# VHH binders against BTB/POZ and TAZ domain-containing protein 3 (BT3), part 44

Target 1, 364 residues: BTB/POZ and TAZ domain-containing protein 3 (BT3), of Arabidopsis thaliana (Mouse-ear cress) (q9syl0)
Amino acid sequence: MSSSTKNIPKPPPLPCITYQRFQSSTRKPSSLMRLVPKEALETWDKLFKEGSGADTYVETDNKSHFPAHSSVLAAASPVIATLLNQSRDKNGNTYLKIHGVPCEAVYMFIRFLYSSCYEEEEMKKFVLHLLVLSHCYSVPSLKRLCVEILDQGWINKENVIDVLQLARNCDVTRICFVCLSMVIKDFKSVSSTEGWKVMKRSNPLLEQELIEAVIESDSRKQERRRKLEEREVYLQLYEAMEALVHICREGCGTIGPRDKALKGSHTVCKFPACKGLEGALRHFLGCKSRASCSHCKRMWQLLQLHSCICDDSNSCKVSLCWNFKEKMKKLSKKEQSKWRLLVENIIRARNSLGPFSSRSSGLI
Short names: E, the ipSAE of ESMFold2; O, the ipSAE of OpenDDE; V2, 0.75 times the mean of E and O plus 0.25 times the DockQ between their complexes.

## First folded at step 19 (VHH; framework vhh_7xy4_2)

Design M6 (from L7 with S54T T101K; at its last fold request DockQ between E and O 0.67; V2 from the best seeds 0.78)
Fold by ESMFold2, fold request of step 22:
Structure M6 (fold): chain B 364 residues (1-364), chain A 120 residues (1-120)
Amino acid sequence: as target 1 above (364 residues)
Amino acid sequence: QLQLVESGGGLVQPGGSLRLSCAASGFTFDSYAMAWVRQPHGKGLEYIAQITWTGGWTYYSDSVKGRFTISRDNAKNTLYLQMNSLKPEDTAMYYCAKSSKGTPFIFQYKGQGTQVTVSS
């Protein structure tokens, strides 16, 4: 029986791949960060350019043929592997036909399959052709490169609708998201373009999707603004309560307890609501019809609110604190819940200022 | 059924201008990228200008960039090529081409063509 043993050379060792995290101490970066040595890529690029040992070819529309190596092409693309296996010319040679695109794009595509080499400016010029070719021939590494190029300022309001449709056809989720974000952020400009008007006619379902996304984004923005405005109201109430306690205990400006020396108008007050509250308190103290006065209603409400928070009603310097605590006990359960919820919201808003908030005045 | 009809070709002197038109029918014109392709006598095809569905992006070969302008009128289903500063090297059959939906920017459907001749 006839048998033969071939001496198969040992494969070369794989390059060492080391990733180092930067630490607070000084360390050298990894000396071998390459996944594939540059010399190896240049060797494959040379093979592509010279075509030595080619056993197949790539045919383009300009009646020229790129000599090529079927094993390289088949290894780079399973689609190309199948096409080469099915092709034969008049002389029995395999071939790959790429027609309908500029021959420069075909050249760049095949070169990439060999070596991943490319010229940056030519890549930007042919990025859409190469994206389509990478999709058609299932070359994920080229597709990822095209995505990176598109994401670096290539897309604008004039082309965003075209790029979005291409990205959906090529199943490129990252570019779809980039395009959608641009539509949302600059809807007025994008919706005025010819691209938008064409999309309305040719793809109305896409238009509906984009409009719904813009509306949803606007709704979220409005809700965020509403919550911020609400928080500001709670902080103003908190500041008013602190000012009330300050005035009742120490005095501020021209108003305060009888037994305290009042500071002049030039004294800097640490409580931002004191100036506004002075007017309300002076009216309250001098009003003969406090029970029915609409101007006194603000002060009644502030006293009620303070009483809900205050722990020390019998020794508290805030006027009527104990009376309002007793009044709270007589309210319906529903009304008591409303006041408690308001207090909770005020305290939550105050706590959002951080652990070292100025002047914890004993309200908590 | 699908038709691409080029017109506007003819004889022109070097340095002159010409405007080609392509009337499209039998398909939804604004759903496809379009191109102008030329073939000089005895030579292969050259993809000289391309335009996206909406016109938001255009491509020109180096041989015509700055001299030729591709445009489309989606309301009229018409593709145009404005050719300025014409040279004898621009003499060719000029074809209007469309892509397919599944392979954008692969332009394999061509019309009958219109001859452009640049000479005295």
Scores: ipSAE 0.784, ipTM 0.930, lowest interface PAE 1.0, mean pLDDT 81
Fold by OpenDDE, fold request of step 22:
Structure M6 (fold): chain B 364 residues (1-364), chain A 120 residues (1-120)
Amino acid sequence: as target 1 above (364 residues)
Amino acid sequence: QLQLVESGGGLVQPGGSLRLSCAASGFTFDSYAMAWVRQPHGKGLEYIAQITWTGGWTYYSDSVKGRFTISRDNAKNTLYLQMNSLKPEDTAMYYCAKSSKGTPFIFQYKGQGTQVTVSS
């Protein structure tokens, strides 16, 4: 009885988890089934169920024989075609033996080869069996269906490690990715499962791979956060500079140019940074220890930054703009480069807000 | 050499309980899915319960669902089947089965079996 199982194709070696960006083709599998008339499916399903004109049979471990049509089976699977041919006796009779799996799964499998018909609950029950069968017998349509079912919430923290291993064995990259994503998303919970503990013992390389993936994911998240925070800082600097120009040119609150009357405190300022900057300027103007004061130092830096961005320093109403511009020319190349980079980053941050960011109205 | 040794079978009354054990040796137990298969006299093999490598997923046939529980202790290289609410129809030779290498859930190897008889 041992000889017949030798002809199941060996699964391909475990593919390296190539994170191919699976574009989630949102195509609901249900849409392709809609192209086949229901009557046609029923006809094929009837043919399967009745076995009329069967010229072969499928044998299972429970000694059940399903009458089948060799032409249909061979058309549905090249592997089955080969197996049927190999089984041919002197009389020309053929058979297909599918052993090692539940008879019900085999029934569903063969039915699917005829009509693609299935019961949803049974499919969920036998999804792993059918995945393996679809892989072993090279039935891509069934394999796709199994993948879809697995991707629809079938996988949980308890079975994710097993499903991952199965998916790797069956060369199902999509499910590998789903499982990996689940592990990354909730590593704490998954790593506490019995599945993880067993896997750690049985397959330490897989554990390492998963841990590395988690670390990499976290690193990427941290880097993204850092970049966002940096961007925010640059935007704040930009806003502060705009406010500075506004205050110096037009006046805001209690501070303004000497040559213009201050518009009363009740005018709605469009510059969010003006209130804070007004306070900072007030401090700066009144501070007796400007050289040692941290607030004054920040104001100096802002004024210097403005001078780096200002294209018209000769007519600029911002205090010391011209002076800083001249001072900047005397800085080392390294220092000039730093300021240039800062300006570039601020401009980049500004430009990233797109045309719809209400904040762009102030520079007309 | 690969060995699967079933134990825990016996005579039990209807409604009774048994716990079967399968001692595995000669292979990396935690690297294979395992199953319980039974064979009533004069009938074929029925896959009644299956368990994945880590035990994260289990399968039960409708005939035993809600009554039987498959479990494994990978540290002990042992597979278990807790059988509750036994019925005369559960009378069979019970085998522990191991999946094939590279083909999970295709079970090719089975033990010598243990007889379970449910009778009044």
Scores: ipSAE 0.843, ipTM 0.971, lowest interface PAE 0.5, mean pLDDT 87
ESMFold2, look of step 19: ipSAE 0.762; ipTM 0.920
ESMFold2 (binder alone), look of step 19: mean pLDDT 84; pTM 0.870
OpenDDE, look of step 19: ipSAE 0.840; ipTM 0.970
ESMFold2, fold request of step 22: ipSAE 0.750, 0.729; ipTM 0.918, 0.910
ESMFold2 (binder alone), fold request of step 22: mean pLDDT 84, 84, 84; pTM 0.854, 0.859, 0.853
OpenDDE, fold request of step 22: ipSAE 0.840, 0.841; ipTM 0.971, 0.971

Design M7 (from L7 with W53Y; at its last look DockQ between E and O 0.90; V2 from the best seeds 0.62)
Fold by ESMFold2, look of step 19:
Structure M7 (fold): chain B 364 residues (1-364), chain A 120 residues (1-120)
Amino acid sequence: as target 1 above (364 residues)
Amino acid sequence: QLQLVESGGGLVQPGGSLRLSCAASGFTFDSYAMAWVRQPHGKGLEYIAQITYSGGWTYYSDSVKGRFTISRDNAKNTLYLQMNSLKPEDTAMYYCAKSSTGTPFIFQYKGQGTQVTVSS
């Protein structure tokens, strides 16, 4: 890709990095992201190790210097480019000082700038140092690699709060989100850790932010669960209405109209609610005080619900359908709206089932 | 007035143990990663152990891993290094080091140090 000297923003990076890392498990992960021949990466790694033609050096705390190539370093990091332009030793050579970190981390950092090569176990050992160095020297490709390493099991409940605070200091949004997700998933365990206790003392605003996120997440889970439970109730009501119509038109088991041959107990029925409804109907038929009986109340409610859906009040075989249609007309507008909303919700729940959930039923 | 004061060094026989302490003052100790750094005579600095804000993660150099243990007591603003199975190669000046807020794990500030000498 061509770079721009007119300060035009670069296009966003590809979003599929996690999938590609899985497919390249036998190779260094960063090599696949760049689609560069393995031979080229090995050539740059050799240049780094051998130092042929070096015109600068990197100084570490252990009084060691190792040779480097200013053009390679400057191309990899705009911060390093500026620092090299501003530095001269007594012999006129440019240099780069990286102090305050283990020299092994510096070695891995500079090696990555040349070739993106790294040893996996050493990378895991120094991932926090490399994340900070990548931030300080503006090396986005190394920062992304460190994020991937951290996201693959490095973070646990004992270190998650420490990592979160570090990630906020390095402006690593993805790791902040990973850490937040762990806090939300297992708040009781995380809030009992030493990391939480230290953060509570040193950064109470962050504690408040995390607690608010946990509360918000719990509220969304409760709302989702409530909606699922509500939908199940609507589906049960729909099944009961289908069974009522079936029984009233055709008969089922031991219950049905007088002009139909009943199939008896133990008959397999295509309507799932028939078995449960049979008892309620038997009670309803034998009850001498149906209008005032609390046990018959559910049957009255089901009949009322059916009457709100039924298109044909003159020929409907469902008992008392016409009577409930007349009762509906006499209800207040508020009560009428309650029943119509319930019917709407039941129909919506039925319609949310896939095409294979279709059930045989006539017009209600 | 930022201060890091190391103590607990001394002369010890090979195979012996020492516990170093670092008293911190003049800053919010809880907010910084901390490290132990050693310097053998005539040689450069070696970062031997590091610890995050609460101790949720620690680092050890290969030279001390399994023998040394870094810990911190944030209530007492104190950093510790437990050194076991000491070898003559561990002879060095030992410094307590502090990172900055913007550059965690870049340890810019050191105390005056405490000498550890391991000899028969």
Scores: ipSAE 0.802, ipTM 0.938, lowest interface PAE 0.8, mean pLDDT 82
Fold by OpenDDE, look of step 19:
Structure M7 (fold): chain B 364 residues (1-364), chain A 120 residues (1-120)
Amino acid sequence: as target 1 above (364 residues)
Amino acid sequence: QLQLVESGGGLVQPGGSLRLSCAASGFTFDSYAMAWVRQPHGKGLEYIAQITYSGGWTYYSDSVKGRFTISRDNAKNTLYLQMNSLKPEDTAMYYCAKSSTGTPFIFQYKGQGTQVTVSS
């Protein structure tokens, strides 16, 4: 009964998905590729400008009347649709009254409803008016445009608090975030502005919210820094331990295992901590006051730390490794826990460097 | 009760200067954007200057840009309009205006006004 060993074909190599890091090309805000043909926009813009076939009008505070098409306005804004319906007289005539804003802003607003055409400088000039109008009359496309303009450097330290309040009133979360970020980034300057002083009086809750956000941001920054510093310390400890093992097992420089003649191997030591540790070990071996010496204390701690990490203490060439391991068994649970935590942190720090970090030191 | 009381108007020669004041009461002045609006005789309202809560941003119409300055003292609940290089075309009733509650930069309330006349 000949057991035909079915040659199971080796699975094809997994395609190396080269995650091409999409370099986020700082896509220059792509000129809103007008999805609409230019001719169509011009037609609508012409219709607005000429007012041909207008069946309604927009009234402003300056008694200016803009002829308009009720169907176009109603299609562009549900709020305007409602207002036009409410304004309908016995003859079926409608009108839209937009009061309380500059006539120029109203003109721009109505033009936008037809063709989405605008002049850039005028948009910058009336961006706050148009933001409010877009909000009140529920014109999301205009609102988005206003938000984009505001996000492109329009906000400064002098107006940031005022713009923040306006953005909150218009439910513009993006601009709120931008303003908040500005406050956090330069709290000292912003808090000295008249905007801040006025806001503090008029809206103390907002002040509190902003202060809390700044505090939280700073706290997070400090915590990140602390963690980085701690990580660095753990990595240094790890390097020191590796150097210790290297020196004790293989020898380095002038110090080596008792049983092996230090063959002057001119080989460049791969352990950056060896040079420092060599000096420390020399001191430790020669010190007559080891119990009171701070350098010796550090060496003892390093030896103890090694013993905590070493799995083969019986065969370990590191001095006192077995002795420390036995001593550790006699420590209180609390002390043992502290050493365990330290070891865990060192291991964690090491693992965070990834496999490639260790190789780059060898190519110099 | 909400009150806006304008003052500082009068007769001035072309090229002259005036400073208008508006005393605000009956509302939290620093919580509203304010404006100056003018109305020439027989004409509609023209928004000539606007200022945000703290004055962090200002708007001027092209007709007054470079000549007029809007400012506010929130501690005194007072709005100001410094008018320089006055022209006959600036002759109008000038009103202080308050933005609406909930709709910033929509000005629904105005005072009684102060007359400014620019004539040789």
Scores: ipSAE 0.824, ipTM 0.962, lowest interface PAE 0.5, mean pLDDT 87
ESMFold2 (binder alone), look of step 19: mean pLDDT 84; pTM 0.859
ESMFold2, look of step 20: ipSAE 0.777; ipTM 0.922
ESMFold2 (binder alone), look of step 20: mean pLDDT 85; pTM 0.865
OpenDDE, look of step 20: ipSAE 0.288; ipTM 0.743

## First folded at step 20 (VHH; framework vhh_7xy4_2)

Design N1 (from M7 with S54T; at its last look DockQ between E and O 0.71; V2 from the best seeds 0.75)
Fold by ESMFold2, look of step 20:
Structure N1 (fold): chain B 364 residues (1-364), chain A 120 residues (1-120)
Amino acid sequence: as target 1 above (364 residues)
Amino acid sequence: QLQLVESGGGLVQPGGSLRLSCAASGFTFDSYAMAWVRQPHGKGLEYIAQITYTGGWTYYSDSVKGRFTISRDNAKNTLYLQMNSLKPEDTAMYYCAKSSTGTPFIFQYKGQGTQVTVSS
């Protein structure tokens, strides 16, 4: 035998972590368990536990050492590869020192480097330690697992500020966003916690950043709500314009070119604004003081709006369509632009409906 | 100058209580996670309790969970350990430990510690 060679069997290839990402849930579908053969994971886990052929060791704070395989550790972490090389003495012996964390966390960390195996309850207990170790030793697969565990109910209103600060120090962008999302979504509850009060005093720049994010998010929600409310108004105007044309062309109720009793028909009027509009149109046609009547203002608006859209002013059945087209031409360019913009918005709102959409609206 | 000064140890009977304090100076206390570690005579270190920057999360080893409570007062730059229902196996030197900004939640102790002895 060679005096410089340890009797170390060639280890099996490390499991392909890129094919398998451990779920942080205890209920993993059976199909996911078959992505990496169980025998491959068990082979590496057995090597870790038995230590056969170990050529190095890991030192922890509690005076314990456990055997390890430098090739496995170095393959899993380039940082560890460098540290092992730096620790090499003249006899070729190496070690890896991991101090400052509970020895159970070190055990779980090293086990993960071999086999990606872990106990779920222990992982939750040590997730912060393992996140930091994965960051320090550059182990992206473990870092991703820790992020998944943190995102699935581990972070709460009491710890979110502390997790955010830790995540920023470990450059864990996904956890930073998760924490910010929680602060934004439930700001009242989070801002009342003791953790927030302590952060406010000790880290006012972070507090300012969080407050600005909440304000920006509220502004976006308010603007979205405002736009939805505007869209509803535009749809009601469009439905009123459709009803106006229907009443004037075909008649509905007691007004229009074909005056007929709709209550006596087996067919239902398909224009939802028809009832309300019918009364408003009747009032408008009979009112002696239209220019000053508040009841007529809605009808005036609707007729003006129709005249902006109508392509067929000479054969149009809508009352006074031509008159309003002529009035439109006499308005200032600024006033004309206001009306045309309103028309564009109404048409745009109508066009945003899906092909199977159904709407009901009242007169506005 | 960075300084961690532990106090509050002593001799107590089994079932008794003690409150340990750690006065911190020479660094921004609020920026670091803190821990209590203990060392029984002739044995290695055990990280028994840890607390995050604002106190929003704590860790306890199984040996002390339910009996010990870690807390911090960031206004006073002080870390505390309330130890209840003390057992003879809690006899040890107790140290206060601090993390760093670059390696959060990896702890180093620096003080002289405070002795806790639990006997009849």
Scores: ipSAE 0.779, ipTM 0.927, lowest interface PAE 1.0, mean pLDDT 81
Fold by OpenDDE, look of step 20:
Structure N1 (fold): chain B 364 residues (1-364), chain A 120 residues (1-120)
Amino acid sequence: as target 1 above (364 residues)
Amino acid sequence: QLQLVESGGGLVQPGGSLRLSCAASGFTFDSYAMAWVRQPHGKGLEYIAQITYTGGWTYYSDSVKGRFTISRDNAKNTLYLQMNSLKPEDTAMYYCAKSSTGTPFIFQYKGQGTQVTVSS
């Protein structure tokens, strides 16, 4: 007798958190509730509370019976409609049994089916019960409300693992993401909780998934940081090149074009890199060991870089621009490609600053 | 076979304390939410305390809130209920309950119970 191990389908992998910035449209829960007149809600709430005309009842574990209207319950939940039909006796009487949860939660649940009315503090207290009930009985509106409550700071480091597991069981992807985000944000604290320890034992696959998500998140952060740093370097290079051109064409500080007397223009240089570059150029001009000097090497690289970017090398006032351009033609294709890529990256970085990043030199 | 064995009940004076224990076996204890349910004589079941898988969340009924504490030791497969400031109204059969496999926080399995009697 071959025990057919029913292959429980593996839960779908956690969706790759494409951090699409869920713009938390703080849609204030206020707007949809505004569409139903208060008097209507009160009428339905009164109908529930008074039970007038009830043709069925809800039974709980405490043997409490809530009078109910089968038509209302059936309209609110297709699952309940089915259950009521199945419960129908020979006399046509129906009943709904909701067992295994606190009577108060059941009461809240049934009330919600009538009027969508609830007390906020009670809702917070029974949010997990109501989530499960809304899931089991297919009440999407209640489920959404539960999700909203859970998303409003109800989840903490101590309960996050439990809530995550519950949310997975109830197919609440939003809460799964919230929990995952919490784990990623504070993995050290969450992994030290009893919740984590227990989950590790009871659900090692979930642990693995969570760890992988943390690793991936960290990798992404690192990559983002790296890219930002690279961008900054490229921008600095761009600024340096601009300064170089400025110094060579117009003169700045103590260094100017070979063909023009440095007009001591006391004008504040608009190029932030000029001061540093001036020093570098002075060094370069005075250095007796240019071939072995690291500073000179950097200057050579800047000059070479300029030559790669310069469109008019024949008329360029930057020293050695033409020479470097000719030298570049003699480089291997691989080396040429490297310089081209560097230029592209610099240009890309520059273009990313958008038109508005004009450093408003605050004229104070 | 799934078993829940409650213990620690007894006769206590008003204002006294008891600690109930529930020994669980036959299932993965740490994978299920657990509850304490009580049934006064002639009355229905009352869910008085619940605890999630890891104890990260607890629920208490208003009747026991601030007086009772539910806890679990997953290494020992044991559920506890510390009951302080006991009142005559707390007199009941107390049951340990296990959540269902498919629906967390819906409790279906209970033990044989332990009697708690609060009387002067």
Scores: ipSAE 0.735, ipTM 0.930, lowest interface PAE 0.7, mean pLDDT 86
ESMFold2 (binder alone), look of step 20: mean pLDDT 85; pTM 0.867

